VH-VL binders against Flagella basal body P-ring formation protein FlgA (flgA). Designs and how they scored, part 2

Target 1, 205 residues: Flagella basal body P-ring formation protein FlgA (flgA), of Buchnera aphidicola subsp. Acyrthosiphon pisum (p57418)
Amino acid sequence: TVQKFNFFDLNKQLNIFLKKEYPLNEDSIKIIIHTPLKKNIYCRKPDFSILSNTHNLGLINILLTCSKQHYYLTVEVQSEGEYIVANRKIPRGTRIKESDLKILIGRLDVLPNNTYRKKKDVVNRISLREFFPLQPITSFMTRPFWLVKVNQQVTVIINGNNFKMSSKAKSLSNGAQNQNIRVKTNSGKIINGIINENGEVIVSP

## First folded at step 4 (VH-VL)

Design s1 (from r11 with heavy chain Y103W; framework fv_rovalpituzumab)
Fold by ESMFold2-Fast, scan of step 4:
Structure s1 (fold): chain C 205 residues (1-205), chain A 124 residues (1-124), chain B 107 residues (1-107)
Amino acid sequence: as target 1 above (205 residues)
Amino acid sequence: QVQLVQSGAEVKKPGASVKVSCKASGYTFTTYGMNWVRQAPGQGLEWMGWINTDTGNPTYADDFKGRVTMTTDTSTSTAYMELRSLRSDDTAVYYCARDSYEWTFTYGDYFDYWGQGTLVTVSS
Amino acid sequence: EIVMTQSPATLSVSPGERATLSCKASQSISSNVVWYQQKPGQAPRLLIYDASTRATGIPARFSGSGSGTEFTLTISSLQSEDFAVYYCQQYNNYPYTFGQGTKLEIK
């Protein structure tokens, strides 16, 4: 009851396999098959798998298992898309502004790992090193801007449907905008809230 | 420079056989498959089949199974297409066409180089 | 087998105008469609493959688009040498199948 697969059936299955492993999102993907399947190939119960788990882009080895036969294919996965570079010289310790950043389009598979893809993910972070114009910015080169620092006294705002209360509390950790943070009140109670743009801790019912 | 040069025009009677040749040059013959396509006068293109030039194994379209044989001679870089039991509606220009060897992800190959065509006329 | 249907059968258009040619597959062929140009007495010439990739030496006025079952060949500013018959072909499944062609002729 097992279906036999010819060259076109196998290429269709390879296509489905590759599209599942490398789905198109905002980036374009080009896959170059360096060792294509032989056109007279005939296979029962084909199964495709990736032999390289260390790198997801670049040169990848694929194994086709046909019953008791094994076929090896080498493919090159090239990805192109937008990435973020410095628009000017940015000194170490700088709170990064949108005007400090530029979007470029290019090959993602040759860029450093964790290169930022969106300006919003870089804006308001602190540079951990000096950046030079056109240098790709990676997540290893920045840290969050702490709106709240550990042991800092912060304003806690409790928002109800028909009331607003404010009090003072001590932060138990560093925190950036929109992050959850725990604070300790003067009475010793621990409250969980979200940091707003002004470094205040918002608590909702 | 890639070239596919086909044999000359043929005139055959119904029931006869014809064998068309396609000599390749300018590339390594065994690295690309060879297709055969025909075109009746004033009509569209019809795929007949292809042959693996490395192994010699052919694949035929169902309409031609039992009447067509595709072969290769690797020593002369030549592909052959023989069509048997000719009918008047087999009158057509017969083309050989090379599979494109794509370095990109595709389901199959298109035809990048074509022979000049061989007119086969079947009449009584 | 996959049936390829081209429309219109004949398209009359003037030099300098835009021509749009349609090709439909009876079932999904992804982007595995190729376009050929054929002039009288000549073999077909490769134009566009993988639905939208121009072959080497093909002028920029030729462009292809589409995926799945509907495909289009567009010639943005027709030149006199562009009047020919255009064929689409699928290479997703055996047997390979061609459309019946669209003849592009001068008005």
Scores: ipSAE 0.012, ipTM 0.437, lowest interface PAE 8.8, mean pLDDT 84

Design s11 (from r11 with heavy chain F105V G108P; framework fv_rovalpituzumab)
Fold by ESMFold2-Fast, scan of step 4:
Structure s11 (fold): chain C 205 residues (1-205), chain A 124 residues (1-124), chain B 107 residues (1-107)
Amino acid sequence: as target 1 above (205 residues)
Amino acid sequence: QVQLVQSGAEVKKPGASVKVSCKASGYTFTTYGMNWVRQAPGQGLEWMGWINTDTGNPTYADDFKGRVTMTTDTSTSTAYMELRSLRSDDTAVYYCARDSYEYTVTYPDYFDYWGQGTLVTVSS
Amino acid sequence: EIVMTQSPATLSVSPGERATLSCKASQSISSNVVWYQQKPGQAPRLLIYDASTRATGIPARFSGSGSGTEFTLTISSLQSEDFAVYYCQQYNNYPYTFGQGTKLEIK
């Protein structure tokens, strides 16, 4: 005996699916169903999926699969929260400072994709374009500021409970602040560490 | 005016069954789901389950699964909740409550109208 | 199941004062929280749904806020009729779960 799902059952299952796909973090989320399920719909073994691999905001197409039947639904995912804009004109090639940024609150679903949400993710990056005041800043408009470059000699600091030791090593990759990096010592040993604000590699034994 | 009118108080012995009714009026019965919620004396509210009034399909909370049966009679716009194998800790006021269901809104699953409650006392 | 925790258990306030009631969920429930008012001997009454939307007929002195795991019900200028027990409930996941209630009483 198989359980059958009608209009109300399916709407509750859709609601559960949407809440799983769009969990609330810091943002307000509202979802509007533009193509409601038909009241006479009847389904066995319902399965919901998003037709693309992107969990974008705005208009989203959802597929409902009922055994051998397929139904297409359109929902609008609205979100409101904090996002980062330029506080002033920022020339290309500028290392972005906190004072260059402003936090605004507004509709996230109408902003360009990959608009930054936190100042910490933008500060110390390099602008790839000229920014104008109140312009939303996206990850496509910036690049990391490399504190360590591949093959660069770096200072490695080994921090223990009762000791601190430093040595020299060569970096095996480019790295920005707070990124994990592999370095090679003069003895040929490879060590993993985290890059600090001064371009030093911190290792915790 | 939407109204949910429940059956009168019941006194039952441990091991017995009770069936509470909830008669709806003022709206089309089959377009809204019906929930059952209980409240032990001096305690908070506990959700027991809901029934789809169009299909008759129930969904029960795990704590009541196996002991509860929810049904509807669409000809009389009445929902029923039957609880079996009664224990003394089943003494409570039992409420029916209507889903706020609006299919174009994503968050419609709160309860907008409640019955007056049915006191069920289980005592030896 | 999602556990809903309300605080304080009892709040003693005078008419005309502001009351603030808290409701916390054990995991994120988005804005899927509803507040009910229950007076002695009566069924619960819908006050606020979707965390902040007042139900039809509910006075403007009642307001709700919050998202995720922390929610607040505020009554800005208490009337004598507002002394009751207030319950929060989540409708994010089955089973639906309620807080234990906050009793609002006259100081």
Scores: ipSAE 0.013, ipTM 0.472, lowest interface PAE 8.0, mean pLDDT 84

Design s14 (from r11 with light chain S30D N92D; framework fv_rovalpituzumab)
Fold by ESMFold2-Fast, scan of step 4:
Structure s14 (fold): chain C 205 residues (1-205), chain A 124 residues (1-124), chain B 107 residues (1-107)
Amino acid sequence: as target 1 above (205 residues)
Amino acid sequence: QVQLVQSGAEVKKPGASVKVSCKASGYTFTTYGMNWVRQAPGQGLEWMGWINTDTGNPTYADDFKGRVTMTTDTSTSTAYMELRSLRSDDTAVYYCARDSYEYTFTYGDYFDYWGQGTLVTVSS
Amino acid sequence: EIVMTQSPATLSVSPGERATLSCKASQSIDSNVVWYQQKPGQAPRLLIYDASTRATGIPARFSGSGSGTEFTLTISSLQSEDFAVYYCQQYDNYPYTFGQGTKLEIK
């Protein structure tokens, strides 16, 4: 009781699948099918899937499952949009500020993996290497600015009903502002809290 | 480079048959379908049918069923269109056109390469 | 069968002007329409497919739009080489059908 899908139906479904997996946003997207479907194909229960674990730009392998038959397609996903580069020389260990960054427009699929797309995602991070002007900035080249470091003694502020207490504890991990962190008290208890702008750990009931 | 080269012009009497050839080069012949389209003098384009070059299975437009036969010879990468029981109103330029299987983000099944055309004149 | 109707039959315009050509389908064809350009004595040339996608080598002055039953081809700044006959064709269902063509001529 399953309808057969002819070539035109399958091609339209492939188009819908690709638009869903690579939706139009602020970037332009072009998809080239290198190994297209055969025109006389018929399928009772078509199912499209990407064989890659991550949706990457560039060459992507797609599988069409049609009952017991499998069809393999290779598509190329090209994208053009905004990306972030260094506006000037940035020394290693620098807390990146907005004036250190510049937005360029170009082909995204030929850039290094994990190149940043928005300034807000780069501002206030620490450079792990020296950057040169116009160099694309990737997430591998930065780390969060740690307000709390592993094994650091931190002030824990416990906000209870009708009271506020502070105590000392040791941090069990690195943490940035607004991140959840676990700390170990002098009595050996582990408690969870959120790091504030001063590097203090806030615990609420 | 992709090329479709058609056979030369033909002059036929009413009731005769004509067989037009279309030789493909520059790509793998069996991976693209082949369409046939005609154009009468001063008139528009009319689709006649399509053949699957991999399987040899044709699909004809209703107006031509019973009079047209489409075939292929994969060893020579050539498609053929034979039209029988010719009438004066069959006078036209006949084109072969390659079905496109290559798509972009907004894509479809269209004719990307055309032969130069074969003029068939039917007159008493 | 799906009937494709083009209008106007003839459009007289001057170089540098904008031309808009219409193509209507007798039923919804989604975006499954292609435009071809044909010059005298030549085979049709692929221009735009899937209603709005320009073929390789086609200048940016050519643009297509529409979906469902109404489609348009626009040439934003006419060049002398653009005077030709333009055909639309649907590939939503067999039999494939063409419009009757719009002849673009110099005023």
Scores: ipSAE 0.000, ipTM 0.421, lowest interface PAE 14.2, mean pLDDT 83

Design s15 (from r11 with light chain S30Y N92D; framework fv_rovalpituzumab)
Fold by ESMFold2-Fast, scan of step 4:
Structure s15 (fold): chain C 205 residues (1-205), chain A 124 residues (1-124), chain B 107 residues (1-107)
Amino acid sequence: as target 1 above (205 residues)
Amino acid sequence: QVQLVQSGAEVKKPGASVKVSCKASGYTFTTYGMNWVRQAPGQGLEWMGWINTDTGNPTYADDFKGRVTMTTDTSTSTAYMELRSLRSDDTAVYYCARDSYEYTFTYGDYFDYWGQGTLVTVSS
Amino acid sequence: EIVMTQSPATLSVSPGERATLSCKASQSIYSNVVWYQQKPGQAPRLLIYDASTRATGIPARFSGSGSGTEFTLTISSLQSEDFAVYYCQQYDNYPYTFGQGTKLEIK
């Protein structure tokens, strides 16, 4: 009744665990085991888990639990894929255009945290600092471009199956395209909606 | 394609040290571990230890702890094994041998490629 | 440490005959055994790993079997180039250990 897994079985389970945690997607993934399992290990009820909860690329610590025994392994997760850099010098306070951006292919695990991966997520945002050519752009370096400002009077469009109604309301916050926003009608009613390309608030019943 | 080429034969006096080299080619040196195995004349094979070629961290068999040092030079894809305080019973052919497994999703296992061997003779 | 014991020490057989070589481990090593062939003046050559998997380029007349503590290497129809010393090795636990070898010689 007591099942023990030897080094060979455990190493196979470790590789299955790693493939499950880091599956192939649009990015290229390479995993290097720096602290291999000890060959004299025998294990009952093996369980693998990742100890890192904030970074999942680079050096990662893995815990193997064998009944009441614990073993610590170090693995390096390298990733290669597309990321966004500035295509030119972009002054602070600039509304970023697609032509201001360039896609590069390279090592993702050595880039600053929150580096943008797609142009669509950067276009129409405002630069919070000056960018230089080939500099990776992170979400901390940009803010949304406000289509609606707090206390602005906005058009609210209520879309039903067989009708379309429009009214005026006052915005309770700043808002960008595709963002949820709360508005207050003249009657004092608060409505939630999504900002469209024209700065109108779309409400689905 | 994969080749492990070892340094030439050595003759040493008791108490001396010997350093054997093993130059790898035909693969990425840092992705496979390197083992050292010796064989005394007319006798069987004896494992001495291995080295992680990526980190440079060695593991030695108990019989050789304190007398052996394994190192690597990644710029030349070369592994080294130095044995100190030589005795007459250290006379043997010394082999380097590659782990069968890459470090990516791998473990040090059986030996898939061997060097040609280096004869070390310890005599007075 | 795990002790590997090979038998017989020497096996005398004629070309075309079947040879069976034994390797025993002092404790269970599952399928973590490898067989090497060594000819005089040469480095060992990988023959069979994981108890029964033939290495690339190894003729079909070589086969391995066994699990746990008892393993066998079989050469089904001996050729002149097969006369050599054969070693088994465990890679289940450090330190790695080899059997003492079986010398296959012409009868």
Scores: ipSAE 0.000, ipTM 0.420, lowest interface PAE 17.1, mean pLDDT 83

Design s16 (from s1 with light chain N92D; framework fv_rovalpituzumab)
Fold by ESMFold2-Fast, scan of step 4:
Structure s16 (fold): chain C 205 residues (1-205), chain A 124 residues (1-124), chain B 107 residues (1-107)
Amino acid sequence: as target 1 above (205 residues)
Amino acid sequence: QVQLVQSGAEVKKPGASVKVSCKASGYTFTTYGMNWVRQAPGQGLEWMGWINTDTGNPTYADDFKGRVTMTTDTSTSTAYMELRSLRSDDTAVYYCARDSYEWTFTYGDYFDYWGQGTLVTVSS
Amino acid sequence: EIVMTQSPATLSVSPGERATLSCKASQSISSNVVWYQQKPGQAPRLLIYDASTRATGIPARFSGSGSGTEFTLTISSLQSEDFAVYYCQQYDNYPYTFGQGTKLEIK
């Protein structure tokens, strides 16, 4: 038998769906429904979905599918929490220090996408543009500090079961600490490894 | 400013019918549902049903099915509740109350605005 | 149907004291409970919804708590205008049901 869902059941199910998609964490979250479900709605096999490929903040469109009928709901997801801004003017190409950053508390849903939330994720990265005081910093505005540059000759450390060997190879890309990288040996072979804190490439067979 | 204004008190004999009106102002009438709740003298509140003001479709509590009719007149922003075959135990104050659609993570469908009430007295 | 039970039926307190009113549901209603205040000769007035959210214009001395089947309405530092009948209502499932009310009266 097919379970019938009236308005009351559907609204409860919508709330369960929203709590699953936007769980309460360290940030404060508030959801406002701007176009609510109609009370005389009757639904078999209700299905809720967000009409976006990402979990966004702000105005979100939700689709309720009831057999052959579609209902569109607009909800507003507001969030408040900590985010990172520039504490001073930061020139392009600068390796960012902790003193260059400031934590502010405010509405996250009105900030640019991918705005940094913690200082540790920004410190020691390189600015790709000039930053102004109080400007939110996004991941698109920075890049990792490269320990290895493309075409650089690097030390490759091969760790076997009972041995450790060192060799030289050329890097095929830029790379930062803990990043996987491809290198080309003098014999022309390509091998994969992970960059350590010294800019060496670690290979585990 | 939202207001719900109900019709005046009525005195009826057993077996008669009564029709109570509820005139809405200060908002778009068809965007909120309207509930009807009654309260017998010295007793608690009892939900009778609601009507979708956009479609005109009512939903009644089981205890009132068969002798209650809820209707609306969109041109005057007025909801009506008619109760038939009146008995002495139908003596009560009848309220109209507007649905609220404000909600966040928790489900919401409480009554945010109420009419002043209409006293219906059923006596021989 | 879901049965809502309020206790006590009557609570006698003095101005300035704290009052705690209880509401119990016969089955879990999550946070889907609303509290109304009714003064003699008046329609009910919305106080608290979603178990703990204060309605616009309601003084901070009113607070709600609870989830599932046990709910409370607390009024701190009672004022003379707070003596009234208080009703809880569930909106978890049809039909909507009210508690029988708690009358708050002066000692």
Scores: ipSAE 0.000, ipTM 0.429, lowest interface PAE 13.3, mean pLDDT 83

Design s2 (from r11 with heavy chain Y101W; framework fv_rovalpituzumab)
Fold by ESMFold2-Fast, scan of step 4:
Structure s2 (fold): chain C 205 residues (1-205), chain A 124 residues (1-124), chain B 107 residues (1-107)
Amino acid sequence: as target 1 above (205 residues)
Amino acid sequence: QVQLVQSGAEVKKPGASVKVSCKASGYTFTTYGMNWVRQAPGQGLEWMGWINTDTGNPTYADDFKGRVTMTTDTSTSTAYMELRSLRSDDTAVYYCARDSWEYTFTYGDYFDYWGQGTLVTVSS
Amino acid sequence: EIVMTQSPATLSVSPGERATLSCKASQSISSNVVWYQQKPGQAPRLLIYDASTRATGIPARFSGSGSGTEFTLTISSLQSEDFAVYYCQQYNNYPYTFGQGTKLEIK
């Protein structure tokens, strides 16, 4: 019992560990070991872990624990895939439309954090700054287009099997189309619903 | 230069066993794993399993588990693959192929050098 | 098991032309794909690994691309020695699996 593993076994286990930590998505992933395991290593009860609190692309520190011994290695996680850039100059305060965006294919690990990956996540948002052609667009550069603002009087529509009724309520937060929102009636009751394309709050039993 | 030299062709009866050898040269035998892959006449490639040449630990594909045994002899730098309970559909060319193990990547389980192949014919 | 599907089964092209060979995986395999060339009566030869990395000694006219489930092997300016069967293989999950092959024929 308690099998002894050499560097060959450990490299195999490292490959399996890295495949699990960086799951197989539609993106291309390439991993480079910068500080490999030593050939003369022998290990009992090997355990691999990432020393960082979060899984990121780029340079990552890996720890191998062998009972009471510790080995350190640095790997570089490269990823290639689609990301969204501005197709033209977009002025600050613009409601972004699909024709304002372009899809490029390239290295994801060198892009700014929170760069958008799909057009649908950017369309209809408001630019918080001026964008230039081919500039990657990040979530920090945009905000939702609000159909409902906090403290706004909104129409609440309650759809039941054999009835439909509407009433007025005050919104407790800002909200965009298809988002969940809480509203407060004149009686003080709080109701949860979804904002439709007209800025109305739809409630389903 | 790296070279993998396999044993000669075999003709076997159904129910028999065959043991194919693969002698490595041009590198340190125990620093690379060895895979076995077969190819039926006119068909594609099928992976059978691999063996760690340093520890002797094998890993078999499920379709061959129970019928295949992979071993090594480090003193002669030779890997062996024995297939038991042969059937006519085991007629194929059997290849040994070396694992690539480069320290520059973690997903390096492709095969960089191949033996010339051993034809095993199973017939009455 | 992961199923690898290659297309077309046979591709007829002339020397000097470009050939594009496709390999598709039944589920995502990241970049864990390798391409081999096999000539009649010979063992397979390593061409490209990690989807796009050319093996040592392989001419620059061979290139690989793709990610996830779709991969391509491109041979630019075909030479007479390039007419062979090409196999893709995934090494993401056990068992390792190969495509059925694409035969590249001269016309």
Scores: ipSAE 0.006, ipTM 0.472, lowest interface PAE 9.5, mean pLDDT 84

Design s3 (from r11 with heavy chain F105I T106E; framework fv_rovalpituzumab)
Fold by ESMFold2-Fast, scan of step 4:
Structure s3 (fold): chain C 205 residues (1-205), chain A 124 residues (1-124), chain B 107 residues (1-107)
Amino acid sequence: as target 1 above (205 residues)
Amino acid sequence: QVQLVQSGAEVKKPGASVKVSCKASGYTFTTYGMNWVRQAPGQGLEWMGWINTDTGNPTYADDFKGRVTMTTDTSTSTAYMELRSLRSDDTAVYYCARDSYEYTIEYGDYFDYWGQGTLVTVSS
Amino acid sequence: EIVMTQSPATLSVSPGERATLSCKASQSISSNVVWYQQKPGQAPRLLIYDASTRATGIPARFSGSGSGTEFTLTISSLQSEDFAVYYCQQYNNYPYTFGQGTKLEIK
C-alpha cells in the first residue's frame, strides 16, 4: 500500500520542496539543479531536507532520504533584489546617516552574507570599519548605537488617555532608539517600554 | 506522430459522475505525465491536476480534491479523469494534455500535446 | 496561488500588422511562462515556452520575451490564421495557473 516514487515524482516533489523553502515574493528567484537525481531512482517514503551550513542563497546541498538510502544533490539559488551600499567613504566609528547609504538592485546570492536590504536597518548604527563607496554593508560591519545602557537609570514616561506620568527606573539591558526594553522601578516592579530619541522609555498602557 | 484521443461528449444530471478517457499513441505512454485542464463555455482554462503514468501517483488542484480521481491503464495507454458530485457549473470542455517532461531526460512542465477535448454538459 | 493577468482582453488588428500581447504574474515566476493559441472549436496549441523558446513548427513571426513578472507575446506580421485566443500560463508553482486570455480579432 506504500506508493513507489520514480524520477518524475521525485523531481515534482523536489520542485514543491524548493518553492516552499524559497517562496517568490519581493525578490526574483531562479533555481538551477546542478547534480540532478539519477534517472533510475525509485523511492519509498521520500523526504527532502537542506544540508546547508550557513547559506540561504547560492550553492545549497539537498538530501533526499529513501528509507536507508541517501541521495545528495546540489542546487543553486539565484536571487535579484534591492540591497544597501555605502554612498561615500564612511570612517570607522561613524554613526551612519541616511545620506551615507544608497540602494542598488542586483544579484543577492553573490553578495556577502548578511548584507542589509533596507536603509532603516542601517541608519543610526555605528560602523565597525571603514566603508568605501558602493561597498555592500553587512550586519557584521555595524553595531547598535546604545541610547540606553544596562543598569543605567532612565526616565520612564507613561502615556495614557487624559494623563502623563514620569518616573525613574533602572534599565535591564542595552537599548537603541525604537527598541523594546525592560526596566525595574525602585519598588521592584518591571515595566516594558520603547526607547525614544532622547533615551527615555515610553509606556502606553 | 503523437496523438491524444478523448472519449465523446456526455450529458449528465446534477449529482452524477462522469469519467473521461484519453488514449495516447505515438510515444511510450509511461515516460510522460498526463495533465487535465477544463474550460467552461466562454471562459478561460483551469488546471485540475496531473498523474504520473509510470507509478499511477496523482496530484490534484485544491479546488478539485475530494471530487476528482485520475487513473491510468498502461495496457491500453489510456488516462482517465473521473469527476463526482457534478454541478451545473462543471459544464465545460475537459482536455487531457501531455507533460513535456520526459521522466528520464527533461525538466519541463509545459503541455506539448493536447487531446481534442470532451464536452461534459450538466443539466437537469 | 499565482494570479496571471492578460491585457488587453480583446485586440482588434488588421492582417499584416504587428500584435503585442501582455501577461503579468502576481509574483516573480522567473522565465517559467508558456503561451498557447486556441482557435474556435479546437484544443490549445503550444506556441512558446520558457518565456521565449518557440515550439517545434511555430512560425518565426511569433516571439516571446520577459522575465520575472512581465511577459510579452509578439506576432510581427499577422496572417488570417493567427486570429485566435491566446493564453499565458505559469508553471513555476502549483497550482499551475492561466491568464484569462486575449482575443485577437480582425478589425
Scores: ipSAE 0.000, ipTM 0.470, lowest interface PAE 11.9, mean pLDDT 86

Design s4 (from r11 with heavy chain T104V T106E; framework fv_rovalpituzumab)
Fold by ESMFold2-Fast, scan of step 4:
Structure s4 (fold): chain C 205 residues (1-205), chain A 124 residues (1-124), chain B 107 residues (1-107)
Amino acid sequence: as target 1 above (205 residues)
Amino acid sequence: QVQLVQSGAEVKKPGASVKVSCKASGYTFTTYGMNWVRQAPGQGLEWMGWINTDTGNPTYADDFKGRVTMTTDTSTSTAYMELRSLRSDDTAVYYCARDSYEYVFEYGDYFDYWGQGTLVTVSS
Amino acid sequence: EIVMTQSPATLSVSPGERATLSCKASQSISSNVVWYQQKPGQAPRLLIYDASTRATGIPARFSGSGSGTEFTLTISSLQSEDFAVYYCQQYNNYPYTFGQGTKLEIK
C-alpha cells in the first residue's frame, strides 16, 4: 500500500493543548485562530508553548514547533462564565457583604484581570474604592478585613482529642478570617492557629 | 526566479529503464518536497509520488510501486525519477513539480512550480 | 483512492462570456482542492488552491468555490488567453488524484 498522511487539525490540537493548560476552568472555552492559514499542517509530534509566562485569556501568542520548523500563531481564547459585580453602590472603605454582590454570566476574556469569580472570595473584604452597580470587582480593588490586629488580645481555643480549652493571647500580626496567625501567651509561648469568623484563634493538634 | 529544469527527451525499448532528472534553482532545495507527475499523449495528469528532499524519503503511488525509484542529490539540487520495466503505455511527458510550501512537512500539497517536462517514448 | 470527476469534458464559449467548470470528489476532501491551467505544449500552471484562494499573479476573473465533494471554477469574463485545459486535483489523501480535465475552447 502507499503511505497515508494524516492532516494536522490545528484548531482541534490547539483546543486539546489549551484545555490542558487551563484544566480547572469550568467555563465554556472557545478558540479562534487569527493567524491566516491557507493549508493543513502535517505534524506527527506537535509542540505548543505560550509565548508569555502568564496564562491570560484573550489574545495569546503561541509557538508551534513541528520538527525543526516554527510557526507563530495568534490565538484568541474566549471564555464565558460567572463573575462577580457590585449589586449596588459600594462606598470606599466598606466591608462587603453578600447582598452587595451579584453574579453575572458573560465573556470573561473582556473583563479586567483578576475579576472575582465567586462570592465567597469577595464577602468580608474591604473596598479600596467606590463601586457602582454592575461594575466587576477585581482582587486589586479590595483588601482583607482584619478580624485580628497586631498586639490585640485574642481568645485562643485549643481543641484536642479529648479536651477543649480557651485562654487569652496577644496577636503577633494582623489576620483575616481563615488565615494562619501566631499568638503569644501570657507564659511567653508562641502558638500557631487559624482565625475563625468571630476573630478567635483556633488551635488543633 | 524559481526554476525546475529537466533532462532531455528519451527513447527506450520495452523492458528498459529511464532516469529523468530535475535540477532546481532559485530556492533552498531541501526546504520543499518534489513531486513527479506524468501525462500520456492526449491524456490527463497522473501523480506518481513525491520525495522529501530533506530526509530523502519517497512515497509512491500504488500503480508505480515496485517500478519507480525517486532520489535526490542535495549537492547539485537535483531530483531523479527512475522508472523500470518500461511498457509502451509508459510513453508520456514526465514532470517534476514542487510542493507549494517553503517548509517540508511530511505531506503532499498542491504544486506551485513545474519543470518543463521530459518526453519518454517507449517503442520497439 | 479518491476519484475526481470534472464536467463538462469540453466547454465551447466566446470571449467575454462566463465559464463555469465543475469538479466532484468521490469522498469529502474538505477544501483541499487545487486548480491548474494547461496550454498545449506547456506544463500546468497553478491557478487556485484551498478551493478558493487565487495564486499570486492570477487575474481576479478567476474564482473558485465549494467544499466537501462539490467544487466550481468560474472565469467571469473570458479572455483569449484563457482557452486551455483545466484540471482539478485533490491533496487530501494519498495518492493525489486529478480530474480528467475540462477543455475550454472557442465557439
Scores: ipSAE 0.000, ipTM 0.412, lowest interface PAE 15.9, mean pLDDT 83

